# VHH binders against p49116, part 33

Target 1, 238 residues: p49116
Amino acid sequence: EGPLLSDTHVTFKLTMPSPMPEYLNVHYICESASRLLFLSMHWARSIPAFQALGQDCNTSLVRACWNELFTLGLAQCAQVMSLSTILAAIVNHLQNSIQEDKLSGDRIKQVMEHIWKLQEFCNSMAKLDIDGYEYAYLKAIVLFSPDHPGLTSTSQIEKFQEKAQMELQDYVQKTYSEDTYRLARILVRLPALRLMSSNITEELFFTGLIGNVSIDSIIPYILKMETAEYNGQITGAS

## First folded at step 15 (VHH)

Design n5
Fold by ESMFold2, look of step 17:
Structure n5 (fold): chain B 238 residues (1-238), chain A 119 residues (1-119)
Amino acid sequence: as target 1 above (238 residues)
Amino acid sequence: QLQLVESGGGLVQAGGSLRLSCTASGNDYAMGWFRQGPGKEREFVASISRSSSYTYYADSVKGRFTISRDNAKNTLYLQMNSLKSEDTAVYYCAADQYGRYRAPNYDYWGKGTRVTVSS
């Protein structure tokens, strides 16, 4: 059995809409987030192990984990995205919504707590200096999660996750041999991804979409896109 | 394409100090210093993670050299103290695009700055 990921799966280059506007707006935030989403879905679909599971299983897996993949992508690309600036703009928008009575107090509290958790997750990943190889393996561990209800081929999914875990372990031990506890410090960050609500992620980053379109509903279409369509969505080119 | 420009090299007496700088066109990289002495192969000196949380040093420079960075200024530093004649070399700034502070190889390199330590 060859490696689960090749070097082509480690490269994860996000291209931002240019130039960044002086005042961030919903369109810029939604375009930036959409590019990250499509990059993440393209990444997942390009993995031979993922391809081997079949379309129904692929759709079920991505529906279950897209928010965790997206959140890992946010952490990985936080610098190029200027994520702290984006989150600050969102907080200011929420403040205006309170002033205009557009959202309930309970909803605002939920969203602010989510923003705080997202900031803490991204900061902790940055402080650990998670590298591009480690991110690729962490995303694979998240993608091949066998525990979701309704999945088929869960035995094979579990074997792929174990392989991702083994490859991460081997990579960390060889690359950072002086840091005996690095693998453990990285892995204890994964449970925080379960605190992230896909509903709130949609509200924070995808509010520029027309209507109430959930990411869950479009995943089958994203996964079936041809490579040229993906590249257009990832780069903003048609 | 990341651009790396070293500065701060020169002549210094043994036992002296010198600080090297490397200005970069970005800061989202793990970075390091290498050196190549006369008739020698290029060797690792020190590296630092993207956030500065992690540093690593070659045994030959531990306790004498300090690597640091200022990400607001996109600048990497190497403070070299207690210099020895063996530290005479061209010093190179390097960066890893994947953020590995213990990278097995580096993707971007500066042109180098010469340090000469005289007795």
Scores: ipSAE 0.752, ipTM 0.895, lowest interface PAE 0.8, mean pLDDT 88
Fold by OpenDDE, look of step 17:
Structure n5 (fold): chain B 238 residues (1-238), chain A 119 residues (1-119)
Amino acid sequence: as target 1 above (238 residues)
Amino acid sequence: QLQLVESGGGLVQAGGSLRLSCTASGNDYAMGWFRQGPGKEREFVASISRSSSYTYYADSVKGRFTISRDNAKNTLYLQMNSLKSEDTAVYYCAADQYGRYRAPNYDYWGKGTRVTVSS
């Protein structure tokens, strides 16, 4: 069998909406997030192993891990997105809701903690200076996680995850031979992704654009979207 | 496309010091220094990760050279101390688009700056 990932899977370029507004409004944030989501899901779709699982299985897989993939995408694209500025803007928008007593104290705490976790995760990844290859393999490891409920073909999923892990190990050993513990240092960051709420992520990044529509419900449509259509949406939204 | 411009090269006496700079049109790259001496192949000198968390040096320059960067200024530096005649070379700035401070090859290169160490 060939490698799980190829060089084509390492490239992960997010195009931001243009022009950038003077004030980061909800629409700009949601549009940016949507582009990242589409990019992440189409990345997954481009993996032959993902295709081999079949439409039902791979859709279920993405539904289970979209928040983790999205979060890794945020970390990877933090510079081009100006993620710190986006998160600050989100907090500012939330302040309005707080002042209007639209949120309970518990909910406010929960949302702020989530934002903190996102920022902390992205900062930690930046500090580790995770490269494009490592991100690709980490996303693959997250994508091919067999421990989500309701999945079919779990043995195949596990096999693909193991393959991703092995390829990452080989890559790290080859590229960063002087840093014996780099692999462990990288992998130990993955559990943080499981502590993040998909519901809160959805509310923070997508509610202003998709309204009451769930990310879960649109994932099948995104996965079926043609690349040309995706590219058209990117150019049309700019 | 990333643009890299080296500066700071010149003539220096053995045992002296020199600081090279490389101005980049962006800062989201792992970067490194290479050099090519007379009649020699281009060789690795030092590299630094995007956040400066990691640095790597060739054995020949370890303890004498220091690589650093200022991302706010989009500038890469190479502080060269205790210079030797064998350090005479054209020094090149390079950048990796994937953020690998230990990249096997680099995507972007400067035109180089000449360093001459006299006895």
Scores: ipSAE 0.873, ipTM 0.942, lowest interface PAE 0.5, mean pLDDT 93
Fold by OpenDDE, fold request of step 18:
Order: C-alpha cells, then sequence, then structure tokens
Structure n5 (fold): chain B 238 residues (1-238), chain A 119 residues (1-119)
C-alpha cells in the first residue's frame, strides 16, 4: 500500500466570504466557519484510507473528531481568517448578551475560557511554525483516532493513525533534521484539542447559520456534498 | 503570485558590513536567502520561519550573518558582517508556500541583488 497522504492532501486553502463587512457580524463569522468546516470534511473525504472505511464508519469518525479537525483548521488558517479579529468580534457579541443578562455567570466563564483555549492553541501552533505538511499529518492523526466511543473498524483506524504518525516522523526527520525534538514538540500539542468543547465551538461559530440543527446531524450531508457544489458555493455561483 | 524584491546590494570592502532587504507582497511564508557566486552554483545562506521562531544558517556564514524579518512591513533582512571576498555573489530572496523554513525547494524567488566584496 502507498502512503496515507499525498501532496494533494497538503494543500488546504480557505477562501473567506466576500466582501468582508466593516463590522464582523454573526453571519460573516458563521459563513467563514462553515467554509472551514466543509473544507475540513472534504479534505478528510479526499483521503483514500478514509474512503476505505465505508460511509457509516466515516460518518461516525467525523462526528467524533470534527471539532478537533475544525480547531486545527482554525490554527492553520488563522492568518487568512483573521482569527484574532473573529474571536474579538465573538467576544463583543457575547458582551452584549452579558449586558442584557442573557447568560449565567458560569456559562460566561465557560465560553470565555473556551475562547481563550482556542486562541492559546492557535498561538502555540503559530509559534511552532507548523507547516502545511505537518498540519496535514496532524489532521490525519486526529481523524484516524481509534479511542472515540462507538467506532467500528477500530483496528483499521489505528493502523491508519500509525501510518500517519510514521509518515509525519519521516517527513520531520527529513525536512528538519537539525531539530531532533521537533516531532515531539508538535505531537504534544494534540492533547489540547481534547480540551475543546464541541458544543461551545458549535455555539460560538455556527449558531447564526445552523440554528437548532446540530453539526453532528449535518455531517452526513456535508460528506455527501459534491466538491463541485462546494466550490460553487465558495465562488458564489450558487 | 508572491512577488519578492531584493535590495541593499553593492560594493563593500573585506571586513565590512551590509544589510540586504527583501520586500514581499505577502508575509505568510517561510523565507530564505540564497546566493550564487561567479562560476558557482546557487547555495543556501539562511532561512527563517514565518513567526521568526526558527532560523537556520549555512556553516559558511554562521556567526557573521543574521536573518530577520518584519512581518508588519512584509520585509526580510540579511545582516552581513565581517564580509569576505568569497561572499561575493548575487543574493536571492526565496519563499516557501507551505511555511517550511527548511524547504527542499522554494516556490518564489526574487531577481537578486549583487554583493561585491573587494580585497
Amino acid sequence: as target 1 above (238 residues)
Amino acid sequence: QLQLVESGGGLVQAGGSLRLSCTASGNDYAMGWFRQGPGKEREFVASISRSSSYTYYADSVKGRFTISRDNAKNTLYLQMNSLKSEDTAVYYCAADQYGRYRAPNYDYWGKGTRVTVSS
């Protein structure tokens, strides 16, 4: 069997909605997030190993890790997204809700901590200067995680994860041979992804567009969406 | 798509200093300096990561050259001290689209700026 990832899986280009509003409204934030989510899911779908798991397993796998994939995507696309500005806008919107006494003190704390964790994670990744290849492999490692409850074909998933890890190791050793500990520095960031609440992420980034529909419930539809349809949406053709 | 424009080259005496600049049309790239001397192949000089957290130097320039960048100005720099005749070359700015400060091949290149070190 060939490599888990190819050069085609390294490209991860997010196109932001246009035009950018003067004030980052909820719609812009949600649209941006949705595009990233779709890009992440379709990236996963483009991996032959992922396809080999079958539709049911694929859906379950993505349901389990979409938040982690999304978060890695945020980190990778932080600059093009102006993530700090987006997060600031989210905070501003939350401040309005706080002033209107719509949120409990505990909920405010949870949400603010979540935003802090997101920003911190992205900053840490930026500081490490994670490159496109490394992001691709990290996403693969996250995607093919066998430790989520309710998964089928866990043995195969584990094999794919190991393959991703091995390829990453080989890549880092080859590319950054002078930095012996780079691989370890990169991998130790992965646990931080498990600190992120999918529910809070969904509320912060997707409430404006999805309404009462959960990300979990729409994942099958996203995975079945044609690439041409997605691209059409990005270019405004639809 | 990315445009790179080098500047700062010129004639300098051995032991002298020179600072090169490279203006980029974007800042989301790992960048590096290369040089090509007369009758020689292009060789790596130095590289820097996007956040400047990591730098790498060729052995021939270690301790003498310093690579840095100002992302706010989209500018890459090469401070060259204790210049030698063997440093005479056309210096090129390069960028990697994947953000590899140790890229095997760079995607974008400037036209170069000439540095001549006289004895």
Scores: ipSAE 0.882, ipTM 0.947, lowest interface PAE 0.5, mean pLDDT 93

Design n6
Fold by ESMFold2, fold request of step 21:
Structure n6 (fold): chain B 238 residues (1-238), chain A 119 residues (1-119)
Amino acid sequence: as target 1 above (238 residues)
Amino acid sequence: QLQLVESGGGLVQAGGSLRLSCTASGNDYAMAWFRQGPGKEREFVASISRSSSYTYYADSVKGRFTISRDNAKNTLYLQMNSLKSEDTAVYYCAADQYGRYRSPNYDYWGKGTRVTVSS
């Protein structure tokens, strides 16, 4: 019945707000992150298998996995985003907050630990030189995760995940036939995604543009956006 | 659109060395060198991943040629040692937008630089 993903699902081009400001600020970081979030969710929406599960299942899946998709997107787009510069600016801000007693010591430790885990994940993916096809299949594997509570159609979701895993295996073996351990080295990076906190991701990347509204609450609206409206959001045309 | 400009080609005696350069307008690509000799089809020479962690060479050049890159300068290199007359070709720089260091097809190509190996 055909492949889970086609070549149209491999293209993942992030455009950044221009120009990069002289001093990084919350609004630039939040606009950049919002563009990645919209790109990631509309990537998921474009997949025929995802569409086949129905609107309510689509919303439930994305609510369960959006942070994992976003984190994979950060790793994939780290260079175009200048992610290391963004994270350094956030760390400097947190260190100043310690001097001014704006956050509890336990919260600061939790946030710094999360930043370190994120940086290590992105560095490990860059060192492996994960390609665009591999990222597309990895994102499909995390999107079609049947293990999240409250999901319907879990048998079909599991079948789609198995198909994504099979297609990744076939792709890696065909493309990198000389490296018999590449698939294993890629897949062992995935468990780290489940340890990433969506709450902390919202605090790091989304406080300036979304205000008091959680990502969970806006996901149904992002998934229903018209294509022209979506393109305006990811390019800043509005 | 990625732009690729090769340089460093020229005339060299057999047994000699030459270094080719390819200046790119960006560095978020897997890169490769190809060549086309007289009366031959274009053939793969070497490739390198975005981070330089992985390289791959055609058997005909392994041990004699070295591919490298400097991402701060957006430049790809091919160091060619122990040159033979059969290395005479136009050398092309190529890039894969999906980051495949073993790409089945490349999206961007330079215009080429000619290398001639005498005797």
Scores: ipSAE 0.737, ipTM 0.889, lowest interface PAE 0.8, mean pLDDT 88
Fold by OpenDDE, fold request of step 21:
Structure n6 (fold): chain B 238 residues (1-238), chain A 119 residues (1-119)
Amino acid sequence: as target 1 above (238 residues)
Amino acid sequence: QLQLVESGGGLVQAGGSLRLSCTASGNDYAMAWFRQGPGKEREFVASISRSSSYTYYADSVKGRFTISRDNAKNTLYLQMNSLKSEDTAVYYCAADQYGRYRSPNYDYWGKGTRVTVSS
């Protein structure tokens, strides 16, 4: 069998909405996040092993891991996105809600901690200088996770995850041979993804765009989205 | 496409110092210096990761050369101390689009800047 990932899966280019507003409004944030989400899901869709699992399993798998994929995407695209600025803007928008007493103290704390965790995770990844190949493999590892309940084809999923892990190991050993602990250092970051709340992520990045529609509900549609439609979203073309 | 422009080359006496600069049109890349001496093949000199957390040097320049970068200025530097005649070469800046400071294949290259070390 061939490799799980090819060079085509390493490329992960996010195009930001243009022009960038002077003030990062909710729409800009949501649009940026949506593009990343679409890119992440379509990336998954482009993997032959993912396709081999079938539509139902694919949907379930993405539903289970979209937040982790998205978060890795945030880390990977942090520079292009100006993620720190986006997060700051989100905080500012939340301040309005806070002033209007729309959120409980506990909820505010949860949201702020989540933002902190996101920023910290992305910073940690930046400090590790995770490269595009490593990101691709890490995304594959989280994508093909058998840890989620209710999944079908768990044996195949596990196999694909192992393959991703092996390929990552080989890549790191080959590319960074002088750093024998790099693989472990990278993998140790993955548990942080499980600490991220999908609900809070959804609220922070997607509420202004999808309204009452959940990410969970739109995942099947995103996965079925035509290339032309996706390209339109990336380029901002209607 | 990323554009790279080297500067700072010139004539220097053996034992002297020189600082090279490479201005990039972007900063989200792993960067490296290469050099090509007269009649020699292009060889690796030094590399640096995007965050500067990792650096790597050829054995021939370890302890004498220092690679650094200023991401705010989109500039890569090579501080060359204790220069030797063997260091005479055209020095090239290179960038890896995937952020590999140990890149097997850099994607972007500058036109180079000439360094001549006289005896």
Scores: ipSAE 0.888, ipTM 0.950, lowest interface PAE 0.4, mean pLDDT 93
Fold by OpenDDE, fold request of step 18:
Structure n6 (fold): chain B 238 residues (1-238), chain A 119 residues (1-119)
Amino acid sequence: as target 1 above (238 residues)
Amino acid sequence: QLQLVESGGGLVQAGGSLRLSCTASGNDYAMAWFRQGPGKEREFVASISRSSSYTYYADSVKGRFTISRDNAKNTLYLQMNSLKSEDTAVYYCAADQYGRYRSPNYDYWGKGTRVTVSS
């Protein structure tokens, strides 16, 4: 079989809502996040190996790893998103909630810690100067993770993950041959993704747009949407 | 499409110094300097990652040239010290859209700025 990823899978261009408002409201944040989420899932759909898993399996797979994919997307698109500004806005909104006595001290701590972890992760990735190819392979490794509970076709998923890992290794060796330990430095960042709560991510980025609808519940619909519908989501609300 | 504009070239005596600049219409790129001397092929000079965390130099310029960037100004720099006649060339700024500071193929190129080192 051919490679898991091709050059077409390296391109990952997020289109932000335009114009950027003077004040980053909840709607803008949610819309931006939704576009990233859709882009990430669309990216996954574009991988032949992902399609080969079948609808039920790939839905389960995305449900298991969407937070990690989304977080990698945040890191990759941090510049275009003005991620620091978005996170600051989220903190400001949180401060308003605090003033209104809507959150417990423990919850505030949890949310702030999560925001810190997100920022730290993205900063670390920026410092490593992860390139578009490396991001593509990292996303593939995360996507084709066989260690999530409830997955079917785990043997096949594992094979795809191995291919992603091998291709990343080959790429890094070829591109950054002078830096023998670059692959290791990149891979050791992946565990940080598993420390992040999908629930808190969902609350921070998606509350106010999807209401009481969970990301988990909408994933099948996103994966089934037509390209035209997807494009509408990316460009229509600008 | 990314626009790159080099400046700072000129005539310098051997042993002298010169600082080149490259203004980019964006900053989300790994960037590099190349040069092409008279009768020679274009050759790699130096590269720098987007965050400046990583730099790479050709052996011929190591210890003499320093690549740097100011992302707030969308500007790439090349500080050239201890210049030699062999450094005479048109210097080009290049950018990689995927952020590869060791890019096998840079996507965008400037028009170049001429550096002449006299003996």
Scores: ipSAE 0.888, ipTM 0.950, lowest interface PAE 0.4, mean pLDDT 93
Fold by OpenDDE, fold request of step 18:
Structure n6 (fold): chain B 238 residues (1-238), chain A 119 residues (1-119)
Amino acid sequence: as target 1 above (238 residues)
Amino acid sequence: QLQLVESGGGLVQAGGSLRLSCTASGNDYAMAWFRQGPGKEREFVASISRSSSYTYYADSVKGRFTISRDNAKNTLYLQMNSLKSEDTAVYYCAADQYGRYRSPNYDYWGKGTRVTVSS
């Protein structure tokens, strides 16, 4: 009966590993990405509607949309992450692999295009000046997407997505009343998220940290992780 | 946590121009100018988004004032042209932590800089 999101769900503060090295190595990139992933998953977990779906459904939802949530997180935290610098570092590491003939030409193209898409998406979101509330609702819309295969409780998921959309609409109308087309401009960016390859994202950001373990396989663990444990890891790395 | 410091205020004749600056300790904020005249309540003047893509002005200053920012310098500006006696006020810089250039409540405020327009 109440709103899907509250003001507590607007807060999305990423703490980066400290200090930032002069040269961004694979470990720093993976650690930064991991923190963002954890933050995104724990954000989802903090939503009462998400909790109401049950553990199995929650896991399935996150498995289906983690890449989109992560990408929205990259956009939202682009400044604090120095995302452009991170992506440049990733490209540099990729160049080394290219020189060693470890990748096919087709694969190189795919990876480079993916990096470009990520940067472009984040730039577009920055240009739109998406605020913290709008990001929260966009993440909710992405999270409660009923159109992923294998989901249970799709009717309920759809209802939650509709609530997220309605609340976003109300927020934008109230906050940006003179910009009638702002909602449309924001929502039109969502399809770009579906063009992002989860496999390539995983390879670029997580290979050095997770190794042969897939993001899909660790999602249940992340969702069960205590917030205190997560916070401890953040402070310990500083 | 965010520190805002206004500067550039002073005495100016009616019809004159003045440029205010606000130095911030960070640049990941939507920012705005407010003013408070003698015996009046604080009122909104102008706001600007993080990327400067969006600006908003009070009707009383439209066409005369221009808000801008330099994120590399962490500085907010207010160019005031065609100043009127009614523009006499203490001008305040404000910032919204959520990036709302139409913020209902700004989180951080400067101490203000005084602008006096003489007839």
Scores: ipSAE 0.888, ipTM 0.950, lowest interface PAE 0.4, mean pLDDT 93
Fold by OpenDDE, fold request of step 21:
Structure n6 (fold): chain B 238 residues (1-238), chain A 119 residues (1-119)
Amino acid sequence: as target 1 above (238 residues)
Amino acid sequence: QLQLVESGGGLVQAGGSLRLSCTASGNDYAMAWFRQGPGKEREFVASISRSSSYTYYADSVKGRFTISRDNAKNTLYLQMNSLKSEDTAVYYCAADQYGRYRSPNYDYWGKGTRVTVSS
């Protein structure tokens, strides 16, 4: 059996909406997030092992881990996205909602804490200088997580996760041989992803979709898209 | 495509210092310095990660050279102290598109700047 990932799975280039507005509005944030989400789904679909699981299992798997994949994508694309600016804009928009009494005090605290955790995670990843290969393997590890409830083919999923972990280990050992603890430092960041609420992430980045469609509901649709359609979405051509 | 432009090369006496700069059209790259001396193959000098958290040096320049970067200015630097005749070379800056500060294959290269150390 060949490797889980190839060089084709390392490239992860996000194209931001153009032009960037002077004031980052909800539409811009939502569009940017959508493109990242689509790119992440397209990436997952490009993995032969993922394809081998079948559509039903794929849908369940992505539904379980989309938030983690999305968060890793945010970290990876933080520079091109100007993520700090986006998060600041989100906070500003939240202030408006607070003034309009749309959120309870407890909810505000939860949302702000989530934003903080997200920023800290991305900062930590930046400080670690995670490279494109490492991100690809980390995404694969979270994608092929067998410990989500309701999954089928868990043995096969576990096998793929182990393969991703082994390939990451080999890669890090080969590339960063002078830093014997790099792998551990990278892997220890993964638990932070499980601390993040998918619901809050959806509310923050996909506010325009609230009341219309949920991420869970669109995942099957995205996974069935043709490659050309994916490309159109990530470039804004569709 | 990333553009890299080196500057700061020149003639310097042994024991002297020189600071090289490399201006990049972007800053989301791991970067490195290489050099090619007369009749020699291009060799690694130093590398730096995107956030500057990690640096790596060839043994021949450790303790004498310092690699740094200013991401706000999209500029890579190489401070060269205690220069030796053996440091005479064309110095190139390079960038890795995947952010590997220990890249096996850098994707982008500058045209180089010449450093001559006289005895």
Scores: ipSAE 0.889, ipTM 0.950, lowest interface PAE 0.4, mean pLDDT 93

